# VHH binders against StAR-related lipid transfer protein 4 (Stard4), part 7

Target 1, 199 residues: StAR-related lipid transfer protein 4 (Stard4), of Mus musculus (Mouse) (q99jv5)
Amino acid sequence: ASISTKLQNTLIQYHSIKEDEWRVAKKVKDVTVWRKPSEEFNGYLYKAQGVMDDVVNNVIDHIRPGPWRLDWDRLMTSLDVLEHFEENCCVMRYTTAGQLLNIISPREFVDFSYTVGYEEGLLSCGVSVEWSETRPEFVRGYNHPCGWFCVPLKDSPSQSLLTGYIQTDLRGMIPQSAVDTAMASTLANFYSDLRKGLR
Below, E stands for the ipSAE of ESMFold2; O stands for the ipSAE of OpenDDE; V2 stands for 0.75 times the mean of E and O plus 0.25 times the DockQ between their complexes.

## First folded at step 1 (VHH)

Design T01 (framework vhh_etentamig_d1)
Fold by ESMFold2-Fast, scan of step 1:
Structure T01 (fold): chain B 199 residues (1-199), chain A 127 residues (1-127)
Amino acid sequence: as target 1 above (199 residues)
Amino acid sequence: EVQLLESGGGLVQPGGSLRLSCAASGFTFSSYAMSWVRQAPGKGPEWVSGISGSGGSTYYADSVKGRFTISRDNSKNTLYLQMNSLRAEDTAVYYCAKETGSYTLFGGYSTEYFDYRGQGTLVTVSS
């Protein structure tokens, strides 16, 4: 099977995990973050969910690899499309900012990305792939299957429900316990930044 | 008010050993994780090793794992780095660093991991 089919099926399985398997990691007014131990690595699978005051297509267009992502996402310092298969399918390389004058190195990810219809909405998902070229200024991180589901709110056609699944191994030199402490706040801030970026 | 003072650096031949020390003051030492960070000539800073407040957990960069050992003595407010099997590539100024919060490389909420760094101690590995 193709990598896109496998990735899509994995995210749909995550989306089908029962509520009682998740533990609340953080809850603020506009977003809830849950986690459960990952089956892919020695870390957590995170779930985040919140309402967007925008339609599905506009929300997902701001999240998937494309012209709008770098405009609002403080996470990404660069994004390069390495291979383009279709308008909804690519391999991309992106980088994240270092911190404290690069005491902890910036991260680099090479991900397969795929966007497809799901129910009445969209799913944009990704997973890291092997890529031989490395750049010494970056530490290569690894995204296990990750993705974003966006569906219209019933009885509120101008609003949508955004649910994310994030499963990132930053690798390299940073303690995983420090990452785990920060992850829930990072996801809450992703929602806040996205909301500000939506037009 | 927070002070970190490194010592123990010097000139050593490849394959040799050195022990670095960091004397800390101005904060409750046992309550904070501590790290060693180095900066080689002409390069950016590189995180080397970290230790939890209790000393129960230690972490190492792949480049030093198996050769360096981080430890602490909370009764003396002192952090140590035992460096064995030194290589020319280990030549750098070594800094002691205090943890100040969660570190986020995802770019959302900017939280500093280290807010205090000492003056450094120079390690030169040469023959």
Scores: ipSAE 0.000, ipTM 0.138, lowest interface PAE 13.0, mean pLDDT 77

Design T02 (framework vhh_8k46_1)
Fold by ESMFold2-Fast, scan of step 1:
Structure T02 (fold): chain B 199 residues (1-199), chain A 128 residues (1-128)
Amino acid sequence: as target 1 above (199 residues)
Amino acid sequence: AVQLQASGGGFVQPGGSLRLSCAASGFTFSSYAMGWFRQAPGKEREFVSAISGSGGSTYYADSVKGRFTISRDNSKNTVYLQMNSLRAEDTATYYCAADRSTYITFGGLYTESEYDYWGQGTQVTVSS
């Protein structure tokens, strides 16, 4: 409860950050990605937003830890649930593919994950936790608080607005420009891949 | 029984250095974020520094940035605070604390109620 409350409150705080604080990092068809310096580490808090042609429950069911995620997400290569606390709450370990011709080698993350109601929609959020087992083939990355808000569109009830906050420390010896390029690209690709997965 | 034993305090001249230690027992140390707080006579307790369980993330109050360094040795179940360029205003009892949530977020970082376990403290006096 303590970790869930802290995490949820942190994501709601991010969601209330004023428009003037964000700088456009990438804008492609039907997705805008912004960033601002992180208060959690020496890197960036990224925000992405776009419309989904589906209802909130179906969108979030594809994002939260479960069987659907690996079906559509090109970046995620494995997902193991390590501990179940409740239906909406777990610790998971996942791995990501190498990026930029392996300038960024495959990563692994161990995250607490929590899904809760938010306004008329849902929030699925996560944060890395300490986990003693490491695997030599992966660099252990760290997700500071991250999450996905999904709410129905007022003007189009069969559609939803998906807003993500991502704050990832990839660790290792990677050029900062490569990290910045990969993060913006990954978020744009997330929307493209998810849209295909929902069909 | 969970215990946090802070030590390393003492009397030091302005501009001097001290290293505080906090030895932990009774829990899986590497799974807990650790923080340092301080309280001067007649003042509220304030945040000084924090470190994640792995040691990968560190945080500092603006008043100590560039002067203090937090570190940990998970093999020894110990967190450290290296205090350089000490000033009279650094005079306080220093407390180490453990956060059961396994992480410390920016929003919870400065709130002492977010920490589950506390040490007895060690007194630091900076005076000529």
Scores: ipSAE 0.000, ipTM 0.170, lowest interface PAE 13.6, mean pLDDT 84

Design T03 (framework vhh_7ocj_1)
Fold by ESMFold2-Fast, scan of step 1:
Structure T03 (fold): chain B 199 residues (1-199), chain A 125 residues (1-125)
Amino acid sequence: as target 1 above (199 residues)
Amino acid sequence: QVQLVESGGGLVQAGGSLRLSCAASGFTFSSYAMGWYRQAPGKQRELVAAITSGGSTRYGDFVKGRFTISRGNAKNTVYLQMNSLSVEDTAVYYCAAEGYTITLFGTYESSYDYWGQGTQVTVSS
């Protein structure tokens, strides 16, 4: 529908941004993270890219909302499907743990999620939507358009190239500069944790 | 090298007050959440008070109304003002600094907990 088409087109637009428009935020052996100012909010659009030693379907199944995500992503405390439109399309709610007796409040996100074919691989994308039911123990965060492209490596179809685009507004009392400082390391760690989960 | 050094502990009579200080070095103090924990003889270590980089505070139920946490970013120091002390407040008090990482879906994890060596507080009847 309209929201899935718009979201998919937005992610494809991000994927077509020229290399010279990105600034390297962090580069380690197995992953590179770039960023550029977001056009959606007062923060950054992050790009991360690295090789997975696994096939596209298995990589994306570990990232997209579902039981496999919660098994390896130890930072996520719950994941509930609120509305199911079709097998590749839903609205879901994630929650996170708090810190210091919850002085840094747990976060809650309500996202539309859509997974679709892209070239010889897959795109799994999401964006936060308005949801009237709030719970006082959580601060509602907001994901601007985010997603993961996964395509087979040329000449090595048992391996894949994973590229992510992330724009998260945590809201509340956490300074955006602190989030921005942590985000590049967080994305590098995501790749490391995902690789371990695939093993 | 990260270092947290507590001071201000000692012996005090019930009903008295003490002010603990924790001097921090080796990290960007203003970006970290800071906390005070205590461990009484035969008990688990418990959180007494915490303060975020933005100044929001949280207290354990057993100290609400009596203790106040504050921070001085210019001096890289966090403080715990302890009033109306009772024998039950006797413990070793530890300073802690907490860093965290932010994940792709707005989750976060405490990954950089630093601890001081502790300072003894003894309240006599």
Scores: ipSAE 0.000, ipTM 0.235, lowest interface PAE 11.6, mean pLDDT 80

Design T04 (framework vhh_7n9e_1)
Fold by ESMFold2-Fast, scan of step 1:
Structure T04 (fold): chain B 199 residues (1-199), chain A 127 residues (1-127)
Amino acid sequence: as target 1 above (199 residues)
Amino acid sequence: DVQLVESGGGLVQAGGSLRLSCAASGFTFSSYAMYWGRQAPGKGREWVSGISSSGGSTAYASSVKGRFTISRDNAKNTLYLQMNNLKPEDTALYYCAKDSTYSITIFGVTSDYFDYWGQGTQVTVSS
């Protein structure tokens, strides 16, 4: 529970960062991606935001660890729940496809995941944890605190606002420009793919 | 146990060429992207070039683009760096790295996990 509390508090702090601290990294149809230097590591904290044409519970159910995530997420190639602590709390291991014609090799992440109420909506958050078993076909990446806030749109309760905070160390020796390109595109594609999944 | 052994360095005059090799063992070479880095005396490590696991994609630092060519032979578990039109500022210890050797962030290389870098191969370019 202590890890849940720390993680939740960290994401709420990110969600309160002033607008003028963010720099636009990518803006495409119906999604904006911003970034700022991370205070956790020598990289960036990314923020993405866009409207979903669905209610909060359905949106978050497609994002949190579960059977529906792989149906729509093109980047995620596997997802295993390694340990359940509570209904809304687990340790998961997931893998991602290679990126930029495999200049970025497939990655593996082992994350603690926690979903909790936030205002009139939900917060689903995660952070990488130590896990001894490695799979040789993947490079172990590391997620600093990350999460997704989803709240009902004011005056449009059948729609919701989805805001993500992503703070990922891909590890390995990768060109900085390739990482920057991959992160911004990954977040834009996340929204596009999720919207298609919410049929 | 991952092992990387660099070779092919030496002393060369400005405008000359050298070809570096990296013999890899202890992992499935064809499954990982590979990189060349360098460290000049008194300076930090600098990324030089990278190649995808299949060899289909390559990338270069602006300082070497057009002069250096990275390649690999997955059947021989060997990585190469062809260096042409060498300049005095290319003088450095050159080393190869596997895609899990260092922590990297969007800001750049942030980790000193030297266990998977070999002893390197010294390249000295005289004026």
Scores: ipSAE 0.000, ipTM 0.154, lowest interface PAE 16.9, mean pLDDT 78

Design T05 (framework vhh_gefurulimab)
Fold by ESMFold2-Fast, scan of step 1:
Structure T05 (fold): chain B 199 residues (1-199), chain A 124 residues (1-124)
Amino acid sequence: as target 1 above (199 residues)
Amino acid sequence: EVQLVESGGGLVKPGGSLRLSCAASGFTFSSYAAAWFRQAPGKEREFVSAITSGGSTTYADSVKGRFTISRDNAKNSLYLQMNSLRAEDTAVYYCAADSEITMFRGLTSEYDYWGQGTLVTVSS
């Protein structure tokens, strides 16, 4: 579908953004999180990067819509594949836990997801789509183009470099300071949780 | 040692006001989110109000417009100003704190630190 090409090209553009345009948002053990103002909405485009002690295919298989995501991701509370198009392409609906003492109540997202080869590795990306059915226990959030690049480490082929771009409009009435705190923490925790899940 | 100590509970008449305090020690309170919970006789513990390290607040629907949460990081203290009190506000009130770095999956089992509680009785 043409949406997959546009989404892929957008993520490749993010991956090409110059180093000096990013500002460090959070740096913890073995993961750095940066951000810059989004060109899509009144918020931020976040970038996270860290080394995984596993091969590209296994890392991406734990991230993309599939049977393993809920086993390790502390933020994600449900994941349903609503439509399958191809092996690497679907529409999914997922929910997230409340954050910061429920200042950010549980959210629901409906995303188009696409996984494709990128250089010697993989790119798994997504973007929210319109979906009329809503569940009253959740606030519908919106993901502008988001994705994960995973490429082999040149001198250590059993390891890979995981780089993520996240651009989420949580919607509702949330203080911006709470959004900023939650986004940086979510990305740092994503890496620590995934590393445990890969063991 | 980490401690949260509540105070300010007591007997108050319907329509009255009461201010609860929570004193934190043994950790860097200013880096933590903090919350008030309550447990009425024979009921489950329920959320009342929360405040982030930066000062953003949220309230349960039952207390919106009547209760105000605040903090004083210089004094390592959390407060709950309770106005227009009703009989149904009768409960043991608990102070809780947690790191804003950790994601939450529920409101009652996730907090790192809890106080022992202070009793509030609203009765004529």
Scores: ipSAE 0.000, ipTM 0.119, lowest interface PAE 18.7, mean pLDDT 82

Design T06 (framework vhh_8ghr_2)
Fold by ESMFold2-Fast, scan of step 1:
Structure T06 (fold): chain B 199 residues (1-199), chain A 127 residues (1-127)
Amino acid sequence: as target 1 above (199 residues)
Amino acid sequence: EVQLVESGGGLVQPGGSLRLSCAASGFTISSYSYIGWVRRAPGKGEELVARIYPSSGSTSYADSVKGRFTISADISKNTAYLQMNSLRVEDTAVYYCARDTGYEILTGYFSPEFDYWGQGTLVTVSS
């Protein structure tokens, strides 16, 4: 099997995890963040879910690698497409800002990215790959399988439901409590920033 | 964090057999990761000899070892194995267990392409 098939199947498995396996990590007005122990590493698989006041295509186009992501995402400081295989498939390198007064210094990730149809909506997913070039100003992090499902709301067709699965090994010497705090806040901020970017 | 620990190497006569084990901790081998065995013989570069995708059981082998080596995984023990049969003097090498991302555009998996490595175990095949 190809990398895109395996990645897609893994995200669909995450999306099928029973509700009672998740623990609430953070709940704010318009987004809930859950987590459970990761099967991939000594950390957590995070799930976030919230409603977007926009249609599926527009929401996912703002999330997938492309010209619009940096316009709204406060955490992401750069995004370079390193290899472009098809319109829906690439390898990208991106960087993130420091967090918690720089207790978590800026990170760099190199991810395979794939966007595909899912039910009446879309799935945009990614996983880190090895990349030989490193940049000394960043710590290279690693994303285990991650992705965003977006499907139309049945009772409100102009709105969509956005569900994310994030599974990031930040690496380096960081207190686990700082990682846990940062992850929950990062996901809540992702939704807040995206909502502002769509307007 | 992620660790891969090899065991089972040693000295064996030509025609003999060895089974190498790779115990994984800090991640589950069944979750979107290939586990591979890479060897480095004296004076040679790295060679990926066998690879498994543990959740499906899908395997691949280098031409040099096809029919002689078998890679397997035990999900319940979070351990991968390399069964080496009909060993030859040219199989003498340090054998590394490695996790790779399964990024298939890369040809010939080498050190920069694997995200985690074990420490290696020496296999010596001599009379």
Scores: ipSAE 0.000, ipTM 0.088, lowest interface PAE 21.7, mean pLDDT 80

## First folded at step 2 (VHH)

Design A03w (from A03 with I101W; framework vhh_7ocj_1; at its last look DockQ between E and O 0.14; V2 from the best seeds 0.00; counts 0 for: pae E 13.3 > 2, placed apart)
Fold by ESMFold2, look of step 2:
Structure A03w (fold): chain B 199 residues (1-199), chain A 125 residues (1-125)
Amino acid sequence: as target 1 above (199 residues)
Amino acid sequence: QVQLVESGGGLVQAGGSLRLSCAASGFTFSSYAMGWYRQAPGKQRELVAAITSGGSTRYGDFVKGRFTISRGNAKNTVYLQMNSLSVEDTAVYYCAARYTWKYSGGTYEVYFDYWGQGTQVTVSS
């Protein structure tokens, strides 16, 4: 059982969680963000869903590790591939900007990333891994299993339905209310920023 | 068989404009990224512009807002509108389709797998 197979199966499990287990956390235009308590840590598993006006391959190419991610994602400040694999797998290190007037200082994450087929579309998923090198400019956060499902929209195959599952432990000394505010807003902004980047 | 056929090149005076076209066949055009590259005599081939299937664009630094890439999915054609041309823009311009990701120096690099024959653009002063 490889880390990629276990990660994929975990995301498929999240995608099967019944609608009544989720609470709405935020709704902006046609994007809805839900949450439920995480089974991985003392925090929330967030779900987000919205329609993209582009095909699956292009949507996922803008999300997965690659040359387009930093062009549109205003939160992400750097992205390095630390180890590359032949299966659209890598270990990457990325950083995020400070949030809420730097109440949340810049973070870094070292994640395993894996992209694979799902139904008529794609799943791009990840999880943080152990990495001994640290940098004092950043607080090392931890992403529990997370990912983005993207499938063609029924009746409109030039559009895609994008569904994300996110559970990030930002670590450090942060008030919990700031964490909750940042997570819901980040997911809503992700959709609006991605839409601009696809144009 | 994938085919990319450039047209619209030629001789133009400095400050002038030129519009390049690239007709594509042999693949599902609307699902893939397209790009333009150029190569001047004695220089390395360099990215001019790229456009995703959804219309997102990227330009080489030397473009400085003078060029615009666009696509017509109904015509399976990608375009490069070139304005304010200078002698430094003299090169063979190549259309490219489909891309591959490769690791290089700690980052992914984009390579295009299919290339057109190129069209010559010559800018006289």
Scores: ipSAE 0.000, ipTM 0.175, lowest interface PAE 13.3, mean pLDDT 84
Fold by OpenDDE, look of step 2:
Structure A03w (fold): chain B 199 residues (1-199), chain A 125 residues (1-125)
Amino acid sequence: as target 1 above (199 residues)
Amino acid sequence: QVQLVESGGGLVQAGGSLRLSCAASGFTFSSYAMGWYRQAPGKQRELVAAITSGGSTRYGDFVKGRFTISRGNAKNTVYLQMNSLSVEDTAVYYCAARYTWKYSGGTYEVYFDYWGQGTQVTVSS
């Protein structure tokens, strides 16, 4: 309960950050990715935003821990829900494919996940937690507080605005420039792939 | 306390149809995925259909378009419309709520935290 509350509040704070504090990292059709220096680690906090042609609940169902995420997310190679707690809380373990021609080797994450109502939509958020079990074939990454806001469009309730805040420490020995490039591209691709998955 | 109460089961002839209902209570229905499982005598429990809170669906391989899962959030009820039933569909059908996702034995499996008592479906030749 304490983790979920703190996490939610943190994400709400991120969501209240003024526009002028963000710098555009990548702009493609129907998706914009911004970044600012993270306060959590020596890296960036990313903001991504795009309109989804689907209702909030369906969008979030495809994002939150569950069987539908693997159907469309090409970067995610496995997903296990390890523990359930109170309503809409769980611990998940997932792995990612290599990136940038495998310059970034596969990663493993163990995250606390929490989905909750936000305004007329939903917030699905998460943060990495310590997990004793290690698998040598994966580098353990770490997600600082991150999440996805999804709210219906006022003029079109069949569509929703999806806003993500991501600050991932990939760890390992990777050039920062490579990480920055990968993160921006990954977030853009996330929207593209999700849109395909929702069809 | 979470409660799932199934209804609509019974005896039906091959080629016939049934509509199962599951009334849910004790949790925020609209926030959770719902599902139907079945277990035939001597067989393992298997997923029939699942539906997310947003309405996305998936079905067991044996369904082949014959069954449709739907949900009525206003009534906190999940439905399973079963058409073109065969003798092989004879089983106890269970309503399930709130899914979990696990990798096991080289495949991904869906589990649910809450279960109903089940309703008997018998298809006669």
Scores: ipSAE 0.021, ipTM 0.477, lowest interface PAE 4.8, mean pLDDT 89
ESMFold2 (binder alone), look of step 2: mean pLDDT 81; pTM 0.808

Design A06k (from A06 with T102K; framework vhh_8ghr_2; at its last look DockQ between E and O 0.13; V2 from the best seeds 0.00; counts 0 for: pae E 14.3 > 2, placed apart)
Fold by ESMFold2, look of step 2:
Structure A06k (fold): chain B 199 residues (1-199), chain A 125 residues (1-125)
Amino acid sequence: as target 1 above (199 residues)
Amino acid sequence: EVQLVESGGGLVQPGGSLRLSCAASGFTISSYSYIGWVRRAPGKGEELVARISPSSGSTSYADSVKGRFTISADISKNTAYLQMNSLRVEDTAVYYCARGWKIRTSGYTYYLDYWGQGTLVTVSS
């Protein structure tokens, strides 16, 4: 099957992992971040969940490759669409700012991005692909299967439940404690920044 | 396939009004892009005149048209519009509808991946 089918099936599998398999990594306000050992690399699979005060289509439009992402996402410093296949999929290249006083230097990623229906909402997911162009000011990172499930909140149709699965190999020589701190902080900041961007 | 079809151009006197339409097919304008209007005047370069994010309604305009032109979108008809009021001779140009997004590559630029065929607007006494 296609890369999009494999990616979608992987994210659905993550979304079915039982609560007992997760350990809480961070809790900030109404956003919870969990983690468990990754099956893809020597690192962690992170899960994050929180409520967005907007409808699914607008929430996902602010996450997927598009015109809104750089306006609100303080970590993301650039976004280019390298190849466009269909309305719902592309190859994108994006960069991230340095973290922890540049202990983690700026990264770049080249990802296949795929958005598809999920229940009454959407799944926007991605995975890194091989891309020969590199830029010396960035370390090339790698996203193993990652994605965001967004569905309407059952009793409040003006709100959405946003659940993410994040599995990033930052590459390079970084202390493990710095990686763990950066990942937890990145996910908490993602939610708070997205909420501000939706207002 | 992705298509953008402009209409509504023509000849108008200074101070007059025109409404341009951009009918999109092959994609949903609310998906993840901006719709913009670019004009090319004889002997002049390209100018991004207006843009809209149809999903949120966010808009921006070139200083040369601010207060005179209004961009809008009707998601249910998959169509964007440019209402041009108080037209001047210097607004004479071919107007193109384009799909794109804002890209941060050191500053901000707009990447426009699909263009319409253009519609001619002539402002003449």
Scores: ipSAE 0.000, ipTM 0.162, lowest interface PAE 14.3, mean pLDDT 83
Fold by OpenDDE, look of step 2:
Structure A06k (fold): chain B 199 residues (1-199), chain A 125 residues (1-125)
Amino acid sequence: as target 1 above (199 residues)
Amino acid sequence: EVQLVESGGGLVQPGGSLRLSCAASGFTISSYSYIGWVRRAPGKGEELVARISPSSGSTSYADSVKGRFTISADISKNTAYLQMNSLRVEDTAVYYCARGWKIRTSGYTYYLDYWGQGTLVTVSS
């Protein structure tokens, strides 16, 4: 309970960061990715935003731990819910595919996940937690407080505004330039893949 | 909005039959690993009596109901069913339908994230 509250508050703070504090990292037709130095680690906090042609509940259901994420997210190769504490609160373990021609080897994450109402929409957020079980075939990454805000568009309730805040420590020995490139591209691809999944 | 609505419960004599229905809305049942029927008898805990993978048709039953109950799903109607035959007094319970998927917690278990309001089945002479 304390983790969920803290996590939610942290994400709300991120969501309140002024526009001029962000720098554009990647801009494509349907999504913009910004970044700023993270206060949590020696890396960046990324902000991504795009409009989804679907209602909030369906968008979040595709993002949060559940049966649908693996269907559309090309980066995610496995997803297990390890523990469930209460409604919309669980620990999940997921793995990612290699990136940039395997310069970035597959990663494993163990995250606390929490989904809660936010304004007229939803917030699905998460943070990595300690987990003793390790698998040598994966490098354990770490997600500092991350989350996805999804709210309906006022003028079009059938559409949603999806805003993500991501600050992932991939760990391992990889060039910083590769990390930066990968993160921006990954977030852009996330939206593209999600849009395909929602069709 | 995700909803599961059970129907078909009622009073029946021992040896009788009932057919429960679970109408799903807000999601497609075939998109989930499992639809399950869980019952709660007075003074007892919850028991998963049957589950089905709508996409594959694979079914599983609790030992207590094997040979008597049959779970099925109609994807076109987005509805799951529980045919209950040879009902016994001990089958008296509130029956819930729920959606879920398999999770790993020191082994494989089943997480059911959304439940209906339940339908009462009373087996009495």
Scores: ipSAE 0.018, ipTM 0.299, lowest interface PAE 7.5, mean pLDDT 90
ESMFold2 (binder alone), look of step 2: mean pLDDT 80; pTM 0.802

## First folded at step 4 (VHH)

Design P01 (from A06 with S31K; framework vhh_8ghr_2)
Fold by ESMFold2-Fast, scan of step 4:
Structure P01 (fold): chain B 199 residues (1-199), chain A 125 residues (1-125)
Amino acid sequence: as target 1 above (199 residues)
Amino acid sequence: EVQLVESGGGLVQPGGSLRLSCAASGFTISKYSYIGWVRRAPGKGEELVARISPSSGSTSYADSVKGRFTISADISKNTAYLQMNSLRVEDTAVYYCARGWTIRTSGYTYYLDYWGQGTLVTVSS
């Protein structure tokens, strides 16, 4: 229970970072991706934001660990819930496809995941934990605190604002410029893929 | 159902030995960051006295028990043990078995998510 509170507070802290600390990493139609140097590792904390044409509960249900994530997420190749504590709290293992002509080989992550109310919406957040079982076809990556805030739009109750904070250490011997390029593209693709999945 | 069940507590004299067992069910201990033993003495706070990473066999101990206590795990029996030697009156406490994760991120070191019911160890003449 302490980790859920601490993780939630960390994401709320990210959500309060001043606008002038962020630098635009990528901007496409209705999605902006920013980044700033991470305080957790030698990499970046990414922020992505865009409008979803759906209500908060449906958006977050497609993102949180569950049956719908693999239906739309092109990067995620598998998702196993390893331990389920409550409806809103689990440990999951997931894998990702190779990227940039396999310069970034497939990764595996083991994350604690927690979903909780935030203002008039929801926050789904996570952080990697140490897990002893490894699979030789994957490189074990590490997610520092990450999460997705989704809140209703005041001017359009059927729409919501989705804001993500992603802080991933892909590990291995990958040039940082390749990591940065892949992360920005992955976040932009996340929004376009999710929008198609929500239909 | 995830469950940790402690056993082996009891009354021993100073200088004696006792072995605590922690039987895990509903999950596999070798997959987790560690299994630990936490004790709570009357009127005192909680102390993590020992932990083991079942996958690596790596162990760590609180300074108060180093050289006297040994933690081990039997993966085939899904059970962790705490061998307590040279017991002192100050070791009197309820001992809890707990499952935990190590988190490498700044501000996070470890997290205990599941506890057993505890077993009482009393050291007195």
Scores: ipSAE 0.132, ipTM 0.561, lowest interface PAE 5.1, mean pLDDT 87

